# VH-VL binders against Oxysterol-binding protein-related protein 5 (OSBPL5): the designs that were tried, part 2

Target 1, 118 residues: Oxysterol-binding protein-related protein 5 (OSBPL5), of Homo sapiens (Human) (q9h0x9r126to243)
Amino acid sequence: VVIMADSLKIRGTLKSWTKLWCVLKPGVLLIYKTPKVGQWVGTVLLHCCELIERPSKKDGFCFKLFHPLDQSVWAVKGPKGESVGSITQPLPSSYLIFRAASESDGRCWLDALELALR

## First folded at step 4 (VH-VL)

Design s07 (from t08 with heavy chain S102T; framework fv_tislelizumab)
Fold by ESMFold2-Fast, scan of step 4:
Structure s07 (fold): chain C 118 residues (1-118), chain A 119 residues (1-119), chain B 107 residues (1-107)
Amino acid sequence: as target 1 above (118 residues)
Amino acid sequence: QVQLQESGPGLVKPSETLSLTCTVSGGSISSYYVHWIRQPPGKGLEWIGVIYYSGRTNYNPSLKSRVTISKDTSKNQVSLKLSSVTAADTAVYYCARHRYGTKYYFDYWGQGTTVTVSS
Amino acid sequence: DIVMTQSPDSLAVSLGERATINCKSSQSVSNYVAWYQQKPGQPPKLLINWASTRESGVPDRFSGSGYGTDFTLTISSLQAEDVAVYYCQQYYSTPLTFGQGTKLEIK
């Protein structure tokens, strides 16, 4: 069951923002380059993550998913068996910083993620 | 077919707390974000606030100190409490929904309940 | 808060003619604008979302356009049933805000 699907900007290792397609399901956040199947970037395992609003006057509405012990948030395999490293992006391993397209979108994402984290 | 129905006292005295209930039928409140919107006589629409699936709330800053929105999933109801009311709170009060997702436009509204604040 | 300003406050249009209602936001809201129709004694009815996407069941004579700060609702070939107050709404940022409304009457 898909809880939410929309584009989010995700902060890369070089501190740049990349617009990616995010699909939220219970327990997992799947990230794709576009809304097309087969352009998988990664899957975040929500059971090991904490969620925090990350206020920024400069960047707009932001929030962070992170591993509290600074370990990887990523699944080893994709939803259709894609191997790690088949699609590479310069994204951090132990956290992801997201920027919503609007403040109202960001608040909806926080709510949906809290549901998925339960 | 999803329906929203507001209910509450038609008359509230100044300084008291207004309590309204929105009952959802034909669908679960767990599938929708429920908003409260009011319309004073002869005036436009004012957004009061929303309750999300998780139970989180977000209120209009102009009303935040006086507003509480809560839900009872067992009764499929969302409640609005507005404290310390004055004549300026006289309005038709609507509950409205949007589907789970990222967008705050309202595809379904209740019929509205009239609240008059007077002695 | 984002302020939504409609123009005109009231408009009289002859049956079968085109009606145009404008809505301006105090800052960019991208295409996060909805339009509602409200008839006396009724709740508002959603007509348009995403500035230009017509809601299911809404007649094709209703159309929306705009992006950023300037938005327009157009009713081609006005029908008697279209007499109502029309509101624009931004949903880009909370608090959600509505325009003051435009009252549409038959000339």
Scores: ipSAE 0.360, ipTM 0.804, lowest interface PAE 3.4, mean pLDDT 87

Design s08 (from t08 with heavy chain S102Q; framework fv_tislelizumab)
Fold by ESMFold2-Fast, scan of step 4:
Structure s08 (fold): chain C 118 residues (1-118), chain A 119 residues (1-119), chain B 107 residues (1-107)
Amino acid sequence: as target 1 above (118 residues)
Amino acid sequence: QVQLQESGPGLVKPSETLSLTCTVSGGSISSYYVHWIRQPPGKGLEWIGVIYYSGRTNYNPSLKSRVTISKDTSKNQVSLKLSSVTAADTAVYYCARHRYGQKYYFDYWGQGTTVTVSS
Amino acid sequence: DIVMTQSPDSLAVSLGERATINCKSSQSVSNYVAWYQQKPGQPPKLLINWASTRESGVPDRFSGSGYGTDFTLTISSLQAEDVAVYYCQQYYSTPLTFGQGTKLEIK
């Protein structure tokens, strides 16, 4: 049951933006390098996350998923049973900051994420 | 085949609330964002607003104080209410949709329903 | 709000000749522009999305181009059935906004 799938820029540990393919399902956000032949980056467990809008004059429409107690947001297994430590890009452990390509795209993502978090 | 069909009273009196319904057939409303767009006689298109899957809404600031969009998934319907109508609200009202993940361009429109504000 | 301005307001072109309709946005909208055709008594019909991508079933004489603030819809060889009002739309930011429309007629 895929709620939404599209590219988003995610801020890495070095504060640079990386465009990644995000697939949203109930309770989980799957992140891949590309949509066609995607390498799995990680899976975010939404039940432990809070969502906040972070509008920015410089970066456009941004939002944040985070664990309120600064614990890991990441699943230990991937969708095909991949273990923690599979090839991934360096992303923060307890939060993710996203940048949408446009304001309208960002509002769609906020809506879809609020639904998935329920 | 998925169809969108608007329905409404046709005629509404000044100062009253206009109520319109968009019914989806041949598919599920829950797979789409649904927008309302209107067109006054002989004029261009004006976006009114959208209802998202979660039930969140976003409205044109020019109409925000008077507009409410809601949905009833069990009836496969989206409704538009516009309060305190005047002659300026006379228009053909369309509902249009796009899929989740698709951008806000409209490959499917209803046929439109004519609303005349007159005493 | 992003304002979309079309030019010309009306255009008369002979059958078989090229028709060009322009659309300018008040600020950059990237390639988030769609074009619609509307005939009397009908809802708008999507022709082009992503500034230049033709919708399925749309004749190849229709083409779109542009990026940023300047966009163009071209009909390479006008046919009788192309008589309509054409609208551009930006979907970069809400509120979604349309151009005022360009009425295309046969000379």
Scores: ipSAE 0.368, ipTM 0.799, lowest interface PAE 3.2, mean pLDDT 87

Design s09 (from t08 with heavy chain S102L; framework fv_tislelizumab)
Fold by ESMFold2-Fast, scan of step 4:
Structure s09 (fold): chain C 118 residues (1-118), chain A 119 residues (1-119), chain B 107 residues (1-107)
Amino acid sequence: as target 1 above (118 residues)
Amino acid sequence: QVQLQESGPGLVKPSETLSLTCTVSGGSISSYYVHWIRQPPGKGLEWIGVIYYSGRTNYNPSLKSRVTISKDTSKNQVSLKLSSVTAADTAVYYCARHRYGLKYYFDYWGQGTTVTVSS
Amino acid sequence: DIVMTQSPDSLAVSLGERATINCKSSQSVSNYVAWYQQKPGQPPKLLINWASTRESGVPDRFSGSGYGTDFTLTISSLQAEDVAVYYCQQYYSTPLTFGQGTKLEIK
């Protein structure tokens, strides 16, 4: 049931980019530290989110998932009862900015996310 | 497993609209990104465009004003329309797909359909 | 648009000898390059993706290398069935673009 899975850079609260493994399923985006022996970072609840492109001449193909009322996008617990924020650099609570590895990858992510948001 | 089959009229008159269909079997077009690529006689490959899972499209800027790609998920078909054709549009037209949307390289191609533009 | 330029346009190599085909991009495409083999009357067949990853079922004699702007397809020991036109393709950015092709013949 996995719609898409690949690495994306995500912008942290300290404004630096962190490369994380993202797995997209209907209604949720699961974020892990690595694909093989993955450590769960968080789960984004897509029913709460809107999606927009954030193109940047410096950063490349970017896009943003956000809660329109600035409320949390995160699920309370992980698949095994883990608490959110296991990564040392915390991620924002009400939005996430992603950077794709290429323009073609970014367009695929936008399309897949539009499908998952339906 | 997955098969792609192009079909169309074979002969089109200058100034008319070329209409081609790609029928997918062995998998749903909802699981694939479907592209159109063409090859004029004795020449190389030219990417025409893609239709994504959601139905969004992206076209080669050189052809964008004349091209429309659409899909009918219920029939598992993707169509290509190219308006105002000239002799330069004479080519073999291929549809091609990739299984997972992140990578635009083509593991499966149709056999191709030959289109000749002449009076 | 990213322009892909192959060299040489045509190449004649003796059976059992090494064949080398080059592909250059007008800007960096990282490792987002695929290689195809096309025989007369047939659609292109995928050989290599990610610049160097061989597709399942492709013989070991085919290998790819490169990163950034310079890419190479190598056939270590040419066989008669390898006579074809070879194309490189970048998939880093749309529009997707192909090299002009290299025609490989037996000497």
Scores: ipSAE 0.300, ipTM 0.782, lowest interface PAE 3.7, mean pLDDT 87

Design s10 (from t08 with heavy chain R99G S102R; framework fv_tislelizumab)
Fold by ESMFold2-Fast, scan of step 4:
Structure s10 (fold): chain C 118 residues (1-118), chain A 119 residues (1-119), chain B 107 residues (1-107)
Amino acid sequence: as target 1 above (118 residues)
Amino acid sequence: QVQLQESGPGLVKPSETLSLTCTVSGGSISSYYVHWIRQPPGKGLEWIGVIYYSGRTNYNPSLKSRVTISKDTSKNQVSLKLSSVTAADTAVYYCARHGYGRKYYFDYWGQGTTVTVSS
Amino acid sequence: DIVMTQSPDSLAVSLGERATINCKSSQSVSNYVAWYQQKPGQPPKLLINWASTRESGVPDRFSGSGYGTDFTLTISSLQAEDVAVYYCQQYYSTPLTFGQGTKLEIK
């Protein structure tokens, strides 16, 4: 059921980029520190998100997932029932800005996310 | 065991629109991104564009004003239309694919269809 | 656009000898390079992806290396069936671009 799984850089609350492991399934984007079991960071609920390409000559191929009403995009609990206290990476609550490793990777991610959002 | 087969007219007149079809068998176009690539006689390979599963497209800027790639999922076909052709569009045209989660390198190619633009 | 430049345009190598083909990109493409073999009347065949990963079914005499802007395809011991044109391709950024091709012949 996994649509796509790969590393993406995600912009943190301090505006720095962090490389995280992202697993896309229908309706959800699961974020992990590494591909290793038990490294869950957060789950994005896609039903409340909009997707937009965010061109940047400085940062390369970027795109944004966001809540149109500036509400949280995050699930309350993780897939194993872990609480917010298990999250170690400070990410924004109502949006995420992603940076792909390449422009071609970014276009594949946009298409995969568009499908997962439907 | 996915197969790709290009088809279309062998001869096209200058200023006309070239229309080619790529038929996919052994797999669904819904599982692949399909690209068009061409090769003029005695020359190298030129990427034309791609159509993604969602129906989004991305075209080579050099051809963007003249190219349309579309798909018919019910027929498992991808089409290429190239308008206002000239002798420079004479080439073998290939369709090629890559799967979901893979990068833009091509593990499966059609056999190619030869298009000659002349009066 | 990223320009891919191959060298040499053509080379002749004796059976059993090493053949080396080079590919340079106009800007860094990391390891997003594939290599193809094309024989007359046939479509290109994928040999190597990710600069150095051999595609399944490809003989181990074929190897790729490189990162950034400089890439190499090596055939360690040329066989008669290896006579073909070889192309490098970057897939880091669209438009996807190919090298001009290197024609490999037997001496």
Scores: ipSAE 0.362, ipTM 0.801, lowest interface PAE 3.2, mean pLDDT 87

Design s11 (from t08 with heavy chain R99G K103R; framework fv_tislelizumab)
Fold by ESMFold2-Fast, scan of step 4:
Structure s11 (fold): chain C 118 residues (1-118), chain A 119 residues (1-119), chain B 107 residues (1-107)
Amino acid sequence: as target 1 above (118 residues)
Amino acid sequence: QVQLQESGPGLVKPSETLSLTCTVSGGSISSYYVHWIRQPPGKGLEWIGVIYYSGRTNYNPSLKSRVTISKDTSKNQVSLKLSSVTAADTAVYYCARHGYGSRYYFDYWGQGTTVTVSS
Amino acid sequence: DIVMTQSPDSLAVSLGERATINCKSSQSVSNYVAWYQQKPGQPPKLLINWASTRESGVPDRFSGSGYGTDFTLTISSLQAEDVAVYYCQQYYSTPLTFGQGTKLEIK
């Protein structure tokens, strides 16, 4: 059951934004390079994450998924069994920051993620 | 397919709480966001607020201190409560939704219910 | 709050002629603008979303354009059933806001 699917700009430790296709399902956020037959980038395991709105005057509406104990938020393998070394993905990270295209999009994403976290 | 129907008292006295219900048929309120919008006689549209499928809410700051939106998923109903009403709250009240996903434009509206605030 | 201002407040156009309604936002809303048609006793009906995308079932004589702060709804050849009040709406930021409305009448 797909709860939400749309593009988001994402960053981790490196502080540069990358526009990626995000597909939200109960318990997982799947990240792809494009919405078509694209390369899987990574999967965020929501059961180990907390969600917070991240105020930003420079970057617009942002929110953060993070592990409260600073452990990795990433799944070890992809949905088709891809290993972490098989495709391009962020280095293991205890958080990801997301930038929505608008404030209203961002609030919808916050709601959808809250639902998926339950 | 999806239909929305507002209901509630047509007459409310000043200082009382206005309570309206939006009943959704042809789809589950768990699958989309439901908004409340009002229109005073002969005037334009004012957004009141939204309830998301998680139960999270977002209200127009001008009304936030007086408004509560809630839902009962078992009855497929969304409720609006507006406290301390005055004549300025006289309006047609609509519930509305957007088709799917993260969009705040409204492709489905209820027929509206008229609320008159008078003694 | 983002303020949406429509012009003109009212417009009279002859059957078959072009009608143009303008909408200006107090700050950039990108393409997050929708247009609605409202007839007396009825709820608003969605015509256009994303500034220029026509809603399914809406006649092709209706078109929207614009980006940033200036938006236009055009009816290329006015028909009698088009008599209504038209509203623009931004959905870039909450609170969601509407223009004050433009009343379109037959000349």
Scores: ipSAE 0.119, ipTM 0.735, lowest interface PAE 5.2, mean pLDDT 85

Design s12 (from t08 with heavy chain Y100W; framework fv_tislelizumab)
Fold by ESMFold2-Fast, scan of step 4:
Structure s12 (fold): chain C 118 residues (1-118), chain A 119 residues (1-119), chain B 107 residues (1-107)
Amino acid sequence: as target 1 above (118 residues)
Amino acid sequence: QVQLQESGPGLVKPSETLSLTCTVSGGSISSYYVHWIRQPPGKGLEWIGVIYYSGRTNYNPSLKSRVTISKDTSKNQVSLKLSSVTAADTAVYYCARHRWGSKYYFDYWGQGTTVTVSS
Amino acid sequence: DIVMTQSPDSLAVSLGERATINCKSSQSVSNYVAWYQQKPGQPPKLLINWASTRESGVPDRFSGSGYGTDFTLTISSLQAEDVAVYYCQQYYSTPLTFGQGTKLEIK
C-alpha cells in the first residue's frame, strides 16, 4: 500500500539537487526518475535507516535518511528484479538528503516517513 | 462519504479551557490529517493547527502555548483544547480534513460549532 | 508568517458581468494557493487549488491564475448564487494563512 508519493529533490554526491519521484511504502522508499514511464533509480530499505530533520536557510526544508553505521541504505534489486539503478544516478550509498518543494510538503514527508519506519 | 462533525459547549467562561470534539464518520481518522480552523464573528479564517495520522501535531505559533490537538482512534474523534480563553476566542470552530499525501487545502469541512466566551 | 492580502474588501458586480478578486502574498508561495467560497451560516467550500486547478463539480465560470506573490480569482459571468465571501489561502508554509476575504454582491 502506498503511504505517500510525490517528487522530492535528492542531493547527489556532487552536491547538486535532482528531482526524483519517490514512492513510500511500509519499510521501503522507492525512487524513480519519473512517475509515468518510471525508470527505477533505487530502493531504500527503511529498517536500517534513521530520520532527522536537516534545517537549512539556504536549501529550504530538508531531511536526511541515513544508516547509523555508515552501511548502504540501498536494496540490491528493484521491485521487478531490475539491477541496481542507483549506479545511474550519483547518489550517496549510506545516506540521502532530501529537499521538499515547500515546508508543508516537508512536514508531510516527515510524518509519512516516521510512520513507515515503524 | 466522509463527514466531519464538531461538538462542544456553546458558552465558556473567561480563563477556562475550551474543549471541542470532531467526530469523523465514513472513514478512519488514521487516513486523514485533521485541521482546526476558527472564524470570529464578522472576520476571516484563522488556522489553529493539525494532527497528522501518525499523531504528530503542528500548531499556529500565535496559539501554540494554549492549544492541544489529540485523537482517539477507538472513537474516531479528534479533540481540540484551548486553555485560558478570553473574549477574543469567541468564534465558529471548524474541523477540516486533508487527505494523506495531498496538500494542506481542505475539500471537506465540518459544519462548524459556535463558541462564545462570556461571563 | 506569510500574510495574504485580498483586494478589494468588497465589490458589487452586475449579473452576467466579470468579477475579479486579487490576492497577494508577503513572500513567494509558488502556486500553493487555494480559493474558497463561503455563504452565511455555511463552512467554506473549496473552489480552486494549485492556484489554477478547478475542484471537481465547480462551474467553469470560476478560474484561478497566478504564481509567486500575485493571484487572481475570476468569475467570468456572475450568477445570483455566487453571492458570497471569497478567501484565498496559502499552503506553502505553516502556519497556514488566509486572506481577509472579499465580499461579492450583486449590483
Scores: ipSAE 0.325, ipTM 0.791, lowest interface PAE 3.7, mean pLDDT 87

Design s14 (from t08 with heavy chain G101A; framework fv_tislelizumab)
Fold by ESMFold2-Fast, scan of step 4:
Structure s14 (fold): chain C 118 residues (1-118), chain A 119 residues (1-119), chain B 107 residues (1-107)
Amino acid sequence: as target 1 above (118 residues)
Amino acid sequence: QVQLQESGPGLVKPSETLSLTCTVSGGSISSYYVHWIRQPPGKGLEWIGVIYYSGRTNYNPSLKSRVTISKDTSKNQVSLKLSSVTAADTAVYYCARHRYASKYYFDYWGQGTTVTVSS
Amino acid sequence: DIVMTQSPDSLAVSLGERATINCKSSQSVSNYVAWYQQKPGQPPKLLINWASTRESGVPDRFSGSGYGTDFTLTISSLQAEDVAVYYCQQYYSTPLTFGQGTKLEIK
């Protein structure tokens, strides 16, 4: 069951933002390059993650998913056994910082993620 | 067919707590974000707040100290409590919803319930 | 808070003529704008979302346009049943805010 699906900007290891398509299901967040037939980027395993709002005047509505012990949040392979595709910049292994397109979108994402983390 | 229906006391005395209920039929409140919006006589619309389907809430800062929105999923109801009311709280109160996959525009509204704050 | 300002406050238009209602936001809201029609004793009815997307069942004479800070609702040929108060709403940021309303009357 898809809880939520929308574009989010995700902060890479070099501090720039990349717009990616995010699909939230119970227990997992799947990340793709585009909403059409797109290459799988990664799957975040939510059972090991914590969620925190990360307000920013310069970047707008941001939030963070992270492993409290700094371990990887990523599944080894994609849903169909895919290997990670190339993207504009590498994503961190133990956390992800997201920027929503609007504050209201960000609050919807926080709500959906809280539900998926339960 | 989704319907929202507000209910409440109609008349509330100054300094008391206003308590309203929004009953949802034709769909589960677990699939919607439910908002409260009010309209004083002859004036425009003011957003009060929302309850998300997880149970999280967000309130208009102008009302935040006085407002509580809660839900009872077993009854498919959302409640609004507004404390320390004054004549300025006299208004028609609406509940409205949107699906979690859509944004905060309102495709379904209740008929509204009139609340008068008077002694 | 984002302030939504409508103009004019009231508008009288002859049957069959074009009615134009404007809405300005105090900061950019992209295309996160909805328009509502409200008749006396009734709740608001959604007409337009995403600045320009007509809600199903809404007559073709209603159209919306705009992006950023300036938005317009147009009724291409006014009908008697269109007499109402019209509100714009931004949903870019909470608190959600509405314009003050434009009362549309027949000349």
Scores: ipSAE 0.253, ipTM 0.771, lowest interface PAE 4.4, mean pLDDT 87

Design s15 (from t08 with heavy chain R99G; framework fv_tislelizumab)
Fold by ESMFold2-Fast, scan of step 4:
Structure s15 (fold): chain C 118 residues (1-118), chain A 119 residues (1-119), chain B 107 residues (1-107)
Amino acid sequence: as target 1 above (118 residues)
Amino acid sequence: QVQLQESGPGLVKPSETLSLTCTVSGGSISSYYVHWIRQPPGKGLEWIGVIYYSGRTNYNPSLKSRVTISKDTSKNQVSLKLSSVTAADTAVYYCARHGYGSKYYFDYWGQGTTVTVSS
Amino acid sequence: DIVMTQSPDSLAVSLGERATINCKSSQSVSNYVAWYQQKPGQPPKLLINWASTRESGVPDRFSGSGYGTDFTLTISSLQAEDVAVYYCQQYYSTPLTFGQGTKLEIK
């Protein structure tokens, strides 16, 4: 069952933000380039992640998913056996920093992620 | 059809704790974000707070020290407690919901329950 | 807190004429604005969400527009049943805030 699906900006290793389509299910966060005929980018395994708010005056409402031991948060293959996709900005392996479109959006994402992490 | 129904005492004494209940029918409170909004006589609308899908809460800073919103899944009810009430808390209290995600506009409202704070 | 300010406080418009209600936010709220209609003794009724999207069942004479800090609710041809108080609301940031309301009456 899909808990939440919406666009989020994710910070790449080059410090730029990329708007991606995120689908949250129990235990996994699926990331795609677009909501409809989207190309799979990656799957985050939530059981190994921790969640924290990253307040920023310049970047708005931000939060971070990370592996506490700096190990990869990514699943090896996609839902249909796809290899990890590529995007204009490479994503970090052990953490992801997200930027919500609004503070209210960000609070809903935090609530949904806290539920999915259980 | 999802329906929301507020209930509680019509009259509360100053310094007491006001307790209101919102009963949800036609759906589970585990699937809805329920908000409380109030309206003093002849005045506008004031958001009190919300309880999320997971049970997490967020309150208006102006009321945060006095407000508790909780839910009882077995009764499909959301409750509001407001402590140390004064005449300024006299209002019609509404519970309202929005759907999934960050869509904090209110498509369904209860009919409202009137609370008068008087000795 | 984001402050929502409506203008005018009250408005009298003849039947069949256009009514325009304005709402200004103290900070940019993108398109995260909803409009409500409230009649005496009733809870507010959602008319518009996302600044310009009409709620299902709402007559097409109601329209919303705006982005950022300036928003407008328009009733293209006023009907008797439209007499009510109208409120704008931002849902960009908590605490959620409403405008003070605009009372619409028939001339």
Scores: ipSAE 0.323, ipTM 0.795, lowest interface PAE 3.6, mean pLDDT 87

Design s16 (from t08 with heavy chain R99P; framework fv_tislelizumab)
Fold by ESMFold2-Fast, scan of step 4:
Structure s16 (fold): chain C 118 residues (1-118), chain A 119 residues (1-119), chain B 107 residues (1-107)
Amino acid sequence: as target 1 above (118 residues)
Amino acid sequence: QVQLQESGPGLVKPSETLSLTCTVSGGSISSYYVHWIRQPPGKGLEWIGVIYYSGRTNYNPSLKSRVTISKDTSKNQVSLKLSSVTAADTAVYYCARHPYGSKYYFDYWGQGTTVTVSS
Amino acid sequence: DIVMTQSPDSLAVSLGERATINCKSSQSVSNYVAWYQQKPGQPPKLLINWASTRESGVPDRFSGSGYGTDFTLTISSLQAEDVAVYYCQQYYSTPLTFGQGTKLEIK
């Protein structure tokens, strides 16, 4: 069921990067603070998202998940019915910009997300 | 338990297209990436390219204009085509996979198939 | 392209002695380095990934270390079956690239 799980840096509202643990399953991207004993941050509903590679002058391979009509990408409840998790640095509601740790990681993520978006 | 097996013609004439097939057993090609890597006689390893879960491909820039990697999920096969071959393309050709959810290191390799380009 | 350079090209070590193989990348690859063993007539076999993580089933005498541009594969006590060519590989960026290989022989 899990297509891919790894850390990704996600751009916050203040345009700084936060390293979060991302778990990709068919149709959803689950985001946590840590891989083991972390709070759930949010779930991205992939059926409403589009994916694009986002070139950057900075180091790293970047890509973007977004709602084409600028509506929220986030699920209302977590996988066990929990409310949205807390996070020190707020994340945008209608898009997420990711930075992969390497170019090869980024290409794997793009491919896995394309599969999950189908 | 997962096995990869390369097959194709042992001899190819200069200027023709080399066609190789990698058959996978014990697992689905939809669940991992399959790469092609070659090794000329007495030399090191050269990465040719990869086909991803979705069917996207990524090729070594030095070979990109001549290489096509494709897959047939119903046959559990990955194919490599290399056009306009020359003597420099003489090598043992391997298919290899990296583990599901892992980075590009190769835990399983095929036995390799020898390709000689000569008239 | 990232160039991987191994040293030495060949190495002769006595049974039971330590063998050390070095690998240098032309730019930082973090810890995205794997090591392979290849015996004549066989495909390469994965020994180490993530610069220092031993693949399941690989003997404890094999170890990897390094980060950034400098990487090392160590065989702490050479056995006869360790005679092979060893390759490092970076997987930080495509195209994936390998070192030229180090031939390990018994002295």
Scores: ipSAE 0.319, ipTM 0.786, lowest interface PAE 3.7, mean pLDDT 87

